# VH-VL binders against Indole-3-glycerol phosphate synthase (trpC): the designs that were tried, part 3

Target 1, 261 residues: Indole-3-glycerol phosphate synthase (trpC), of Aeropyrum pernix (q9y8t7)
Amino acid sequence: MRDSFLQKAIASAKDRTSLLEEIAGNCSPKPGRPSLSSSIREWVYRVGGAVIAEYKRCSPSAGAISTLDPVSYVQATRDASAAYSVLTEPNWFCGSIELIPYFARYKPVLAKDFIVSETQIRIAACMGASAALLIMEALTPRELQELAAAASRYGVEVLVETPDASHAVEASRLAPGSIIGVNSRDLKTLRVDYEAMLREVSKAREQLPGEVILVAESGIDSPDKALKAFKAGAQAILVGTAFMKNPQLREKILAELLQIP

## First folded at step 1 (VH-VL)

Design a9 (framework fv_acasunlimab)
Fold by ESMFold2-Fast, scan of step 1:
Structure a9 (fold): chain C 261 residues (1-261), chain A 120 residues (1-120), chain B 108 residues (1-108)
Amino acid sequence: as target 1 above (261 residues)
Amino acid sequence: EVQLLEPGGGLVQPGGSLRLSCEASGFTFSTYWMSWVRQAPGKGLEWVSGISGSGGYTFYADSVRGRFTISRDSSKNTLFLQMSSLRAEDTAVYYCARDSYGSEYYFDYWGQGTLVTVSS
Amino acid sequence: SYVLTQPPSVSVAPGQTARITCGGNNIGSYSVHWYQQKPGQAPVLVVYDDSDRPSGLPERFSGSNSGNTATLTISRVEAGDEADYYCQVWDSYSDHWVFGGGTKLTVL
């Protein structure tokens, strides 16, 4: 749901958009960006699932996260990940748009931010991002449609993050061709809810066309939880805080679950 | 059912070498990270080394890097610590430990410990 | 390298609550685990991921972690709780497991 934090993040993003317009001018998307969806489909074909590894230095719920520097993170994850999710929100997630070019050298990059403007999408593409996150709960249906259309004009793929299956279906209708993510929270505590995510991924898989890529995003912190998410119908998983905090988890999921040496 | 058994240990002279082993049973050994932790007489716990389930990644405490080598043999469900250039300060009880599945890995099972004494 | 600081000893009467602290710079951003060790025995996990308990362990053991201090709390202390207690974190910056120096809990 749209809580007080989300409202503050949206307001901050609007302010940052004005600054980006001043400094970026009319830059053009970087040519030769690899496709996020193509990478996911290739990993699904080869090993049965894809991992989107998230580089996230801090968050509101976790505070400062014990993290590897970007070079160490890429060395630990590159050979077994399909893509990187890179936080570019600076005030709450310690992100930076300048991180994109580094990660884009190796894998498709999903720019992860509170995106409320076409300018944010264009600048991410200029830096080398292949895809941009659109948060269903942060946008009106009209805003979602308009930003998805803008992304298409810039050659940027969209991952629409949704809280449940009904929103996943609506997002797919409003933004055809988008990758759909499910990130569920407990309604009383607003904390990440892995079991709810599994139920909602399964429901969404039943209702969405077979060609729509589903990404599971909630509470995946073990190989068993990753496997269950794939079995529920997700083609990819997005793993953030657990990967940043725990190199052992990275190794177990990336090398052992996917059988990568 | 989970067991970690550490046969061995012993007395070695400074500059000598010794290999420790830890025999695992009751779980799928190859899927778990394993670590070695030591404890000098009357002192606290000190992490020594860790190894991934696949054996592809190894980590070492600064005090032992270049002198100790961690390895595993999944066909025998056995974890090893090859110690070389041993010093008096390496005298300790050495424990093997298993990581558990969870959001933050932790040591859910420990071996009984093996005493290593480095003395002339 | 990252350092965890524990008081060397804590004394408590039976039936009272014992609190053992683990100090570290921004330790609230780490996941803290706690181990109990009795003389001549291997350590045993009593709290993991800041506040979770292994199945089968008494509800008397609990934990918290925020800011610069993590705390192991043992309620309704029993004589059998007398032991050394160690906190532990994984420092992903250095790729090292780090233990605190240990706290000896004495039950009167």
Scores: ipSAE 0.000, ipTM 0.408, lowest interface PAE 16.1, mean pLDDT 84

Design g10 (framework fv_greziprubart)
Fold by ESMFold2-Fast, scan of step 1:
Structure g10 (fold): chain C 261 residues (1-261), chain A 123 residues (1-123), chain B 112 residues (1-112)
Amino acid sequence: as target 1 above (261 residues)
Amino acid sequence: EMQLVESGGGLVQPGGSLRLSCAASGFTFSDYWMQWVRQAPGKGPEWVGLIRNKANSYTTQYAASVKGRFTISRDDSKNSVYLQMNSLKTEDTAVYYCARSDEYYGSWGFDYWGQGVLVTVSS
Amino acid sequence: DIVMTQSPLSLPVTPGEPASISCRSSQSLLYSNGYNYIDWYLQKPGQSPQLLIYLGSYRASGVPDRFSGSGSGTDFTLKISRVEAEDVGVYFCMQGTHWPYTFGQGTKLEIK
């Protein structure tokens, strides 16, 4: 069920989609985009887990997080990251679609936004994104199915963000072949609950087919929490605020995963 | 408060049988793999075996020294793990511990241990 | 079976001084995922073993910062930066890479 924040975010997304189409025109997806799922599977095979590093300048709960530029962020995170999550939502997350081309030079890019239209997926792909975020709680089941199908037509992979194991199972059925994320953040309160996320990741892993990639999202701010998320059954973790706010933590988490000297 | 309480120890003749129980409380028992470790008087610990959680179909592993003689089982409804010891030998004399473990492609530490229960195999 | 060899077997230490314990494995404990599956345990007199370090270098919950683990492959070290009276006991390394899991023979740390 859509709450006040989701309703505002959805309304904004519709308005922004119209504006972006006017600016970008009827573009076609950029060819040669690397696969997000393939990158995650390669990292899992080599080191037992994958990191999706999120470039996020601000958020509703944290306000301004960092003024760290994309070049510095990539230099700090590229060697140990399977992918970049790039926020394109400008009003609450200080994002921009213009950030995608830079990150896409180095790693698969997940376009992170309140996606409510095929046009948003197409434009993200035009900019170089390999995958798009679909938020289970922001969409009806039919909308999720239709947007996932549209993404497939554009050669865009989907990460469906879910609040719990039950929704994770439903999302996997509605959008077969999608990467499934479990988000510890309550979008209504904007509060992170890391322990709840671990429990729901474990339950989801038990119920989902082994080939479904499971991503633990938010609340990961230490190497120990990252390791516990992988132990719970996630193949990848998505780390945002901690990497943006604390450069030292970036180095520590990345070193733990790769044994970087 | 987390607790692991072993019971069922005692004196038994060589060739006899004994069943150890380990009762857990204060944590979600069903989420964890359970380990059995023994320690002979004056010696270091020796791993006996493990049983995985329901997600791993309660599969078991054993040290060669006990394989075929010892069986590990669990009952998540009772928060308990068991060690059935058959064909006991004098060398099986030890304090037996149950321990909780986190496992992922290998051990992530036995982070909580019971107090241990003494098993003496003697004529 | 993987053999775990500790040295020294006896380690008398003056309180406040550092202590170092070595553990060698007969096979590499470094898994393809980048982790060394080695744990360190302390058994205080009359008590059950307690976990200090897991995966070679990660401190277990409640374990003081003065304990640290290092090493990779076959050579591992447990260090105590400043020994306290409560640290007295026998220290064991354990490999958790392959079944059977195997322990070292132990290092008895005692106060001088």
Scores: ipSAE 0.000, ipTM 0.389, lowest interface PAE 20.3, mean pLDDT 84

Design g5 (framework fv_greziprubart)
Fold by ESMFold2-Fast, scan of step 1:
Structure g5 (fold): chain C 261 residues (1-261), chain A 125 residues (1-125), chain B 112 residues (1-112)
Amino acid sequence: as target 1 above (261 residues)
Amino acid sequence: EMQLVESGGGLVQPGGSLRLSCAASGFTFGDYAMQWVRQAPGKGPEWVGLIRSKAYGGTTQYAASVKGRFTISRDDSKNSVYLQMNSLKTEDTAVYYCTRDEGYYDILTGYFDYWGQGVLVTVSS
Amino acid sequence: DIVMTQSPLSLPVTPGEPASISCRSSQSLLHSNGYNYIDWYLQKPGQSPQLLIYLGSNRASGVPDRFSGSGSGTDFTLKISRVEAEDVGVYFCMQALQTPWTFGQGTKLEIK
C-alpha cells in the first residue's frame, strides 16, 4: 500500500473508526443541529458572504500553530462566523471529536477529518456536527457517492473538497445537494495557492448551478483576499491558520463586508 | 525498505545524448511526484526538473538551463522515472540524483525526503 | 529566480560545541499562509544529500533533536546544539516557495 501522507491518514482513520465503534456503538445523531447551508445562505443574504472559522491547533506543515484554547477562540470569532470547522483528526492536526459539542453550542459545526466510513459521519452527528468533510482526492467516485448517501440518512450535510473546477462540477453531480469547496494548487509552485484558488472558484461558479454553495479554502489571510474570493463567486470562505494566529482578522473581514454597498 | 536506483550514466561527447533511469521500490511510486537534481564536481545541488503523478496530469517542469534539451517521463507500471538528455554540454557534467517529493495532502512541500545514490554523467571530448 | 546565500562557507567546530549556519534569500520565503518555505539538507562525505529540516522548523524523520531551524522572511538559521563527529559534511539550505527550487552554495562543517 501507499506510504504517502494521504494514505497514512486514511489508514489511521480506518483504525480510529474501529475504536469509535467500540466506544460509541449505536449512538444516534443529536437532534436540533442547525443547518450549515442555511447559515451560509443567511449570512450571504445579510452581508454578502459567510465565514467558516476553522479551529486547528497544529498541522503537518506547521507543527504547532497556536496555543489558543477553544473558549478564547469562540469569544474572538463567534459574532462574525457563520460556522465552525473543527478538526477531529488527532495524529497530524491535534484534533478531537470531543471538541465538537463545545463549538456546536454556538454555530453549525463542520467535522473536518479524513472521513472514510459511515461510522465517522454518524458519531460526528452524535457529538453535534451539522456537516462532514468529504475529500474528493481521498475517495473513489463510488466511495464519495456512498458516504454522501450515508450522510443524508443521518441528516448530515456534506462539504466536498475539490482541487479545481472540473472536479467541483463532477463532485456536485456525484453528490447532489452538497456544498462544494475549492482548495487549489498552483501548477508552477505545486503549493496550495490563493491565486490558483481564485481562478478555479471563478471557473466553478460559471459551471455550477446558482443554488450550489461554493466555498473558497486557500490562502485567505486578509480582508482584501476574502472580498476577492467572494467576488470570484464563493458564498463562503474557510479560514484556518490565519484566524488561529490572528482571531481579530475575522471581525475585520465582517467590517469590510458591511461597508460595501 | 525504500530504494531509488539510478542507472544509464557514463562518458558522452558534447552534442550527444544519454538516457538516465531511476527504479523505485518500497513505496507506491504512482502516488509521488519525482524530481531530478544534479551536482557538478565540487558544487552544490542544482534542480533539473520534476514530473507530477498521473493524478495531477503527469505534468513536467524544467530548470531554464536544460529546458528544450532534457525530457522527464515516467512508467508507473515499471516504477521508473527517466531523464532523456539531448544536446549535452560540458556544463551538464554532474552526478544526477533521482528524488522523491514528499507532499502533504493540502501542501506539496517541494522537499526531497529520499534521494537515490546518484549516477555520474561526464560530458567531455 | 530566488538566490540563496549561506554563511559561513567553512565552519570548523570543536566536538560538543554548538554550531550555527545562516541562510539569506533574495526574496521573502514567508507565504501568506504563515509558513516559511525553506528546507535544510546535509550531505555527508561520499553520500547523497539527506533532508534535515523542512518548512522552516520541522525535523525530518530520524533527525536528532539537537538540530533546529528558525528564522522568518529572508533570514534563516540552522542550529546544532552540540556537534558530534557524525555531523561532518556540507549543509545546504533550499527555498521551496517557487520553482525553480534553488539551493545555497553550502557550508562545510569540519571537526577541529
Scores: ipSAE 0.000, ipTM 0.439, lowest interface PAE 13.4, mean pLDDT 85

Design g6 (framework fv_greziprubart)
Fold by ESMFold2-Fast, scan of step 1:
Structure g6 (fold): chain C 261 residues (1-261), chain A 124 residues (1-124), chain B 112 residues (1-112)
Amino acid sequence: as target 1 above (261 residues)
Amino acid sequence: EMQLVESGGGLVQPGGSLRLSCAASGFTFGDYAMQWVRQAPGKGPEWVGLIRSKAYGGTTQYAASVKGRFTISRDDSKNSVYLQMNSLKTEDTAVYYCTRGYEDSSGYYWFDPWGQGVLVTVSS
Amino acid sequence: DIVMTQSPLSLPVTPGEPASISCRSSQSLLHSNGYNYIDWYLQKPGQSPQLLIYLGSNRASGVPDRFSGSGSGTDFTLKISRVEAEDVGVYFCMQALQTPWTFGQGTKLEIK
C-alpha cells in the first residue's frame, strides 16, 4: 500500500528516469561487481551476522543528518561492513547516482531509491551497483515481478523491502532468489518501530526457506539492538542514521557491533 | 577499461583559435564532470576548467588566465568534451589533457583517469 | 588562489632508500568535515600524470603500500618507504579544497 509520501516519491522517480535515459540510456552493467548475497553469507559464516552500512545525508524523518563525505564514511565503516547501501534519491535523501562508483570500489553496493523503472536498475549497475532496492509497498505485484526479472537480466540482485512477515513471504514468492528486508512501522504513527520489526523478522524467519537472506532495517542504533535482530533470525542488518548522526562514535559503534557471536 | 583520447592540437599563430576534442570510453560519460588541465614545457600542471554533468546543471568554471577566451562544452550522445580556445597567446603553449572528475553531492575529490594529452603550440 | 610549494625540487635516491617529499599550502586545506583536501600525482617520463594519493592519505587503486601521505592543515608529506626503479618521475601535490585547483612545482625523483 502506497501512502502520500510514496506517491510523491514514485512520481518524482518517473520524472528522474527520463533524465537518466538522456545521460546514460545505452550503458551496459559494469562487469566484475561483487555479489551482495555472497558477502552477507561470508560475514554470517565468519562473525554470525552482516552489517549493510547506509550512506545517507538527509531523510524526511531526520532532516539533514550529516555533511560527512563518502571518503570519511568509508574510512569509518569499511572494516565492519559487508556492503554499502547508497542513496541515489536526490529530493528527500540528498542522494546521487554518481556516489555508487566510489563505494563500489570497496564493497558490494545496494542502490537505494524509489525504483519504478528498468532504466534505474540498469544505470545503477552501469555505475557499479551489485543490488537494487525494490519497495513492496511502492509497487504492484506485477510491477515487482517485472522489475525483479529485469534486475536478473542485468545481473543485479534485489533486496525487497517489506513492512511485515506476510508481505515478506509474498515478496519471496513473487521475486524468487531475492534478499528480503523487514522495515516495520508503528500502525498508529507510521514511524519506524524497532520492536515491531523484531516480531516481524522472527515470524518471517519461521515461514521463509532457510536459504533466503533476511535483513532487519528498523531502528538499529546499538550493539544490543543489533544482537537481538540477529537472534530473531536476520542474517544482516541495515544501519543508516546511527552511523551518520554520531561521527565521533562511528568507529566505536562498528567495533561494538562486531562483538555479536 | 576507461580511456580518454584528446585530438585537435597543433601549431597556431598568436590571436588564433583552436578546438580540442576528448573522446571517452569505458564509463558512463554523462554521469561525470570533465576537466581540462594543461602543462607548459618544463612546468607543472595548471587547471584550465571544468564542466559538470547534466544532473548538476552542466555548469562550467574556468581558471582566471583563460576566462573569457576559452569555452568548455560537452556532447553526451558522442561521449565527448570540447575546449574551444580563442585569442591564443604564446603563454597558452602546453600539452592539454582532459581528465574525468569524480563528482558527487559533496563535490570533487580527484582526477582519474587522464588522457594522453595533445600538444598546442602558439608561435609566429 | 591557494599556492602550493614543494620541497625539494630534485631528489636523487639510491634504490631501496626511503624518500620524503614536502608540500606546503598558503591556506589550510583542512575542511570542517575533518579531511585535508590534498592529492598527490606521479608523472613518469613521457606519460600523463596518474593519481597516487587522494584526500591526504588514501592510496589510489593499484598504488603499492610503500607510498603514504600524511600531514594536516598547511604542511603535508608524501613518503616512499623503499624506492624502486619504477618510482622515477615528477611528483606533484594538488589542493582540491577550492577552485582554481592548484598544483605544486613538482619534485623530480631520480635514481642514483
Scores: ipSAE 0.000, ipTM 0.375, lowest interface PAE 20.6, mean pLDDT 83

Design g7 (framework fv_greziprubart)
Fold by ESMFold2-Fast, scan of step 1:
Structure g7 (fold): chain C 261 residues (1-261), chain A 124 residues (1-124), chain B 112 residues (1-112)
Amino acid sequence: as target 1 above (261 residues)
Amino acid sequence: EMQLVESGGGLVQPGGSLRLSCAASGFTFGDYAMQWVRQAPGKGPEWVGLIRSKAYGGTTQYAASVKGRFTISRDDSKNSVYLQMNSLKTEDTAVYYCTRDSPYGSGEYYFDYWGQGVLVTVSS
Amino acid sequence: DIVMTQSPLSLPVTPGEPASISCRSSQSLLHSNGYNYIDWYLQKPGQSPQLLIYLGSNRASGVPDRFSGSGSGTDFTLKISRVEAEDVGVYFCMQALQTPWTFGQGTKLEIK
């Protein structure tokens, strides 16, 4: 889907890895990091679904999204969120590895970046991240397996982002125990494609073992769209731009979940 | 019962200004993008512009024929959307409809509900 | 701008007979998500337009089964399986793929 942009992002990540290796030294993963999967399962048990709230200041498709600071964002979202997705990619998403320690104080943190090296995973864990994003389209099958194994050595959970159900099934085979995400975008417009994501989530749920956590990641900007994603079989949703523009949206999503038996 | 009630129409001279209001009831107004569509006598509808919900940044877009002259705004506390029309031309003579976009606030899909319309006549 | 062209412009129909209205777009309205971004509206005499069909083939709430939308890409059809007196009015297609949203010129359906 994101082929040309993805290639540029990967090249940038490889360059950043050299700098991270120099400054990180022999840091060890921070102890006591809460589990992302456990938090998701607990929210599903209590209210029928989990929300991963994404702190994202910029993106290629939206440009500058919000000037809302991390403190204000946490105060607005903490009570309704199972986890935080924190962008650490600086060039297109205005992210920073330094954001992780703040969010990790409150909830499990998913480090969201174009991860191409074991060093990126280790440093995220040193900063307090519980999980790391692996983008299936950015990695060969062997790279995905090797990075998932490295994450396991550091006690870091993996969320593998996939574009469709067939890739979701393959990702689960290559990286057993991983959380699986479905994120659909139009190749030409780079627009999120909610309807495509919804279809692929439904297909993936039918094919994946029941214990595999499935996350819906495209175009969820209303309570109705969130409920449809959960009904399609997702245990969690990842919401970025809509929460950055209106953090109160999560209160409406939670209220609807609590009213669904 | 959903309602969209337009007001503020009338007769205006070319070069004049007019402000249309649309009062909404019977739905959660703040969740929806709102649009303005006009229809000249004996012609089909012509899109004027849109305003997205606050969740989508409250951004506006306009048809080229009105850009720079018309401004759309909203007040969610009053369940109202507005169309400020400046530098009016005889070609702006039409029935103006306030419309609700659906689903929810992105402004991308279809006109779910239309108001009754208000007549604006621009003549010398 | 995407241009929408309707035919026929005038459609006299005997009650109980079927009616068919065509709409052609100057470029494809098919999105990668599988939807055709075309809607159909009916304006009854003296009334505001009302939504009939959205995203190609979906009937709006309260719209009878006798109305159906079909087609893909650039050629679309609105069909009424058995025309009733209450169906009199002007039918408009509209593309919602990109701004500015554009309407066809309209098809006036009249009872013979």
Scores: ipSAE 0.000, ipTM 0.387, lowest interface PAE 19.4, mean pLDDT 84

Design g8 (framework fv_greziprubart)
Fold by ESMFold2-Fast, scan of step 1:
Structure g8 (fold): chain C 261 residues (1-261), chain A 125 residues (1-125), chain B 112 residues (1-112)
Amino acid sequence: as target 1 above (261 residues)
Amino acid sequence: EMQLVESGGGLVQPGGSLRLSCAASGFTFSDYWMQWVRQAPGKGPEWVGLIRNKANSYTTQYAASVKGRFTISRDDSKNSVYLQMNSLKTEDTAVYYCAREYYYGSGDLYYFDYWGQGVLVTVSS
Amino acid sequence: DIVMTQSPLSLPVTPGEPASISCRSSQSLLYSNGYNYIDWYLQKPGQSPQLLIYLGSYRASGVPDRFSGSGSGTDFTLKISRVEAEDVGVYFCMQGTHWPYTFGQGTKLEIK
């Protein structure tokens, strides 16, 4: 039978870390990586919001999402994206660490994986990543602190993914200077829900210092939903499946933002 | 290999009480929400209730037909979930299953991915 | 509560032939995150239900590709491209969009 997906993903990540350490050894982070936070702040200043476009070829829920290759995806999304989120998890998300250098040529890259070791962060930076995802649900508080500190030593920014406002506040305390993501659930059903995410983003914005970047991560598949997320207090949105299926959606979101007086 | 083994079933008189246990092995039990589902003879399944994990403060939800009479609890140190049934009625006669609700925090997966073998509860005079 | 209605309730099939089961919900199961929270289970005689399809169209681990799920909103279909003898049992749909979670009445698939 199958163990939990999260547990299997973590075990796989540990095995991949051992392989990465053997192959890459003591590589150094690539110099000149652009800042994820700086790009987000620039887009917020210019147009009122930033889009992190996620390149995700498959997932457990959707299976194969799109046959769109990286070159075509970048051509379709580059002009209105502040950053790329690139899946490096190979077994369930069809990701690869080798995708990072291509996307990093154009925009800051967030390495998206089940990160459980300093080695994963260092190798992502060697490939050109500007930031790494830390999933609060997958880590103990001590592990979160230690991985955030390791990222800082490698000059890698951190985006901590959290399920609600209270965890967002705690994550910001445990990993100061981190970008905070909210991927939330409906309180009644505890299913991931766009409306629940909006409420939790709004609550988190009230409690977090104004300089902390807040990212909305769930259920955004239309310009109207993107605008509401920005109005709730998010500086950036992270969009995966919707952009993989329709990369043109990103230009529509930008067009709507530019219409706001 | 994953297993869920229910126990504690049997014959009980109307108005009586019975406690079911479900012992889990082969996975990190503490991470999962657990479900109770029952099936009356010749009928389809009926959801009874759920209990969430520690991260969600072990909160519970119940079907209206059992609310106030049944209580779900868990002991992560024993990898077990329990169903305490009070004020039993003849309509509660069923095979009772515990089931694991698979959940991944990115919102990709929510479903009952594994069910126990079931245990029969008969409520009669 | 969301009511799940299955048809047909009895489905005799000759081995090797296709089979199709319908499930209709009283309310949309398309959640705000873009997924239909409908699952399909098979219960073989004397056994517990086992997951076949989750979130409308995704096959559970170990389920043969001759099983497929489709539909969105309120109308859903489970298809078996070629029925095998081992497929006999009762098929149930379940909605997970809102609790209480609710099941269909079941479709009994039998070999002719």
Scores: ipSAE 0.000, ipTM 0.402, lowest interface PAE 16.5, mean pLDDT 84

Design g9 (framework fv_greziprubart)
Fold by ESMFold2-Fast, scan of step 1:
Structure g9 (fold): chain C 261 residues (1-261), chain A 124 residues (1-124), chain B 112 residues (1-112)
Amino acid sequence: as target 1 above (261 residues)
Amino acid sequence: EMQLVESGGGLVQPGGSLRLSCAASGFTFSDYWMQWVRQAPGKGPEWVGLIRNKANSYTTQYAASVKGRFTISRDDSKNSVYLQMNSLKTEDTAVYYCARDFDYVGSYEAFDIWGQGVLVTVSS
Amino acid sequence: DIVMTQSPLSLPVTPGEPASISCRSSQSLLYSNGYNYIDWYLQKPGQSPQLLIYLGSYRASGVPDRFSGSGSGTDFTLKISRVEAEDVGVYFCMQGTHWPYTFGQGTKLEIK
């Protein structure tokens, strides 16, 4: 993301959060939510890798991605996905917090939003989310540590999204026990950069303890790219736009994943 | 005039308890995170813990040296933050300050308003 | 915990002369957002600490421009361009990078 967009998204999230404060105070985290990390580890043990399938209807760069409804998406992806990433940001990603309960019936849910407040994490937990996204570039060190600690109190796991290996190492230091994601961009174009992500995933794997779950998030739109991400050291991949636009592609990626030795 | 005023200090025996109060005036207390910091005689300040505002569910954080023994709470209707100190040890002897978390430009982690401090002496 | 080490511990200065205080952290305080999470406080005799500098180089409200902060990563400096009598006291650096938040041991600025 770009600094100006990120700042607008953060401001929007703060405004949205203030309106939900009373609801967050009255709700209780849903009991019995499955663990995101446990599901990833189970898939890695069984087939060598895990897929976090992202339900994303639109984005700033791609515009409208797909009209595929949640029921059809779950039916197509459920049997080969370790988890769902669900966009709850409404203004740029066409998300909704109300989507969480539906997906949570089937798999662990990662709530994907610009999370700047404990209130957002509490509400996500009340709706049934197992994990919450924290974007390292959107938070101060104090905010990252404190949101991760708050998530732990609600039984919510954290996936910290980072742009490169050095940030991944820093994130792991500041929020021990968190799942670490790498989402890289080309510095000249600011577009998602798959090759850069592979390099940074490999570097991060070398520096992070073996028990830290590493997620590759950039530009995975083919079975070959998915396999290379796993070989680079990622335990999971996050796939959104490719699955939404191409039903044939998601079937092929999931079939190839199941054959990993 | 923005100010923080602590009270409730004094002399207590090891194993005893004390409750410190900090009353705020001159600003919208309920919007701010509040901090407790202590300073032992002849030493630098030591962070004790914090309590967040309502938007962050009044959650707390503590230094390892006090975790399980000290509890921070607040009452926004009284513009006050509290530090309940249990199982006091001689090494808890210090001047205790409450401080306002600096939020002038959004998310800066600094303490811009401090109380006058209250002395807590733990001795037999 | 991050250890903050200040030098010198005692700094005698003639009024009108410059003063410089160093603070070294055991780990980098430079975060991914480009800020150094270090603050500077002054504790005048018999008073509570007061904020001088936050995020490495930003002056707190009401702090004279003779005070400046600099540095990045693990090495930081607080400078006073012209020391005044009211500047006497103990100066502390503090890291806000991760908790527990930790302070330096202090530098006592004295008039000669």
Scores: ipSAE 0.000, ipTM 0.464, lowest interface PAE 15.0, mean pLDDT 85

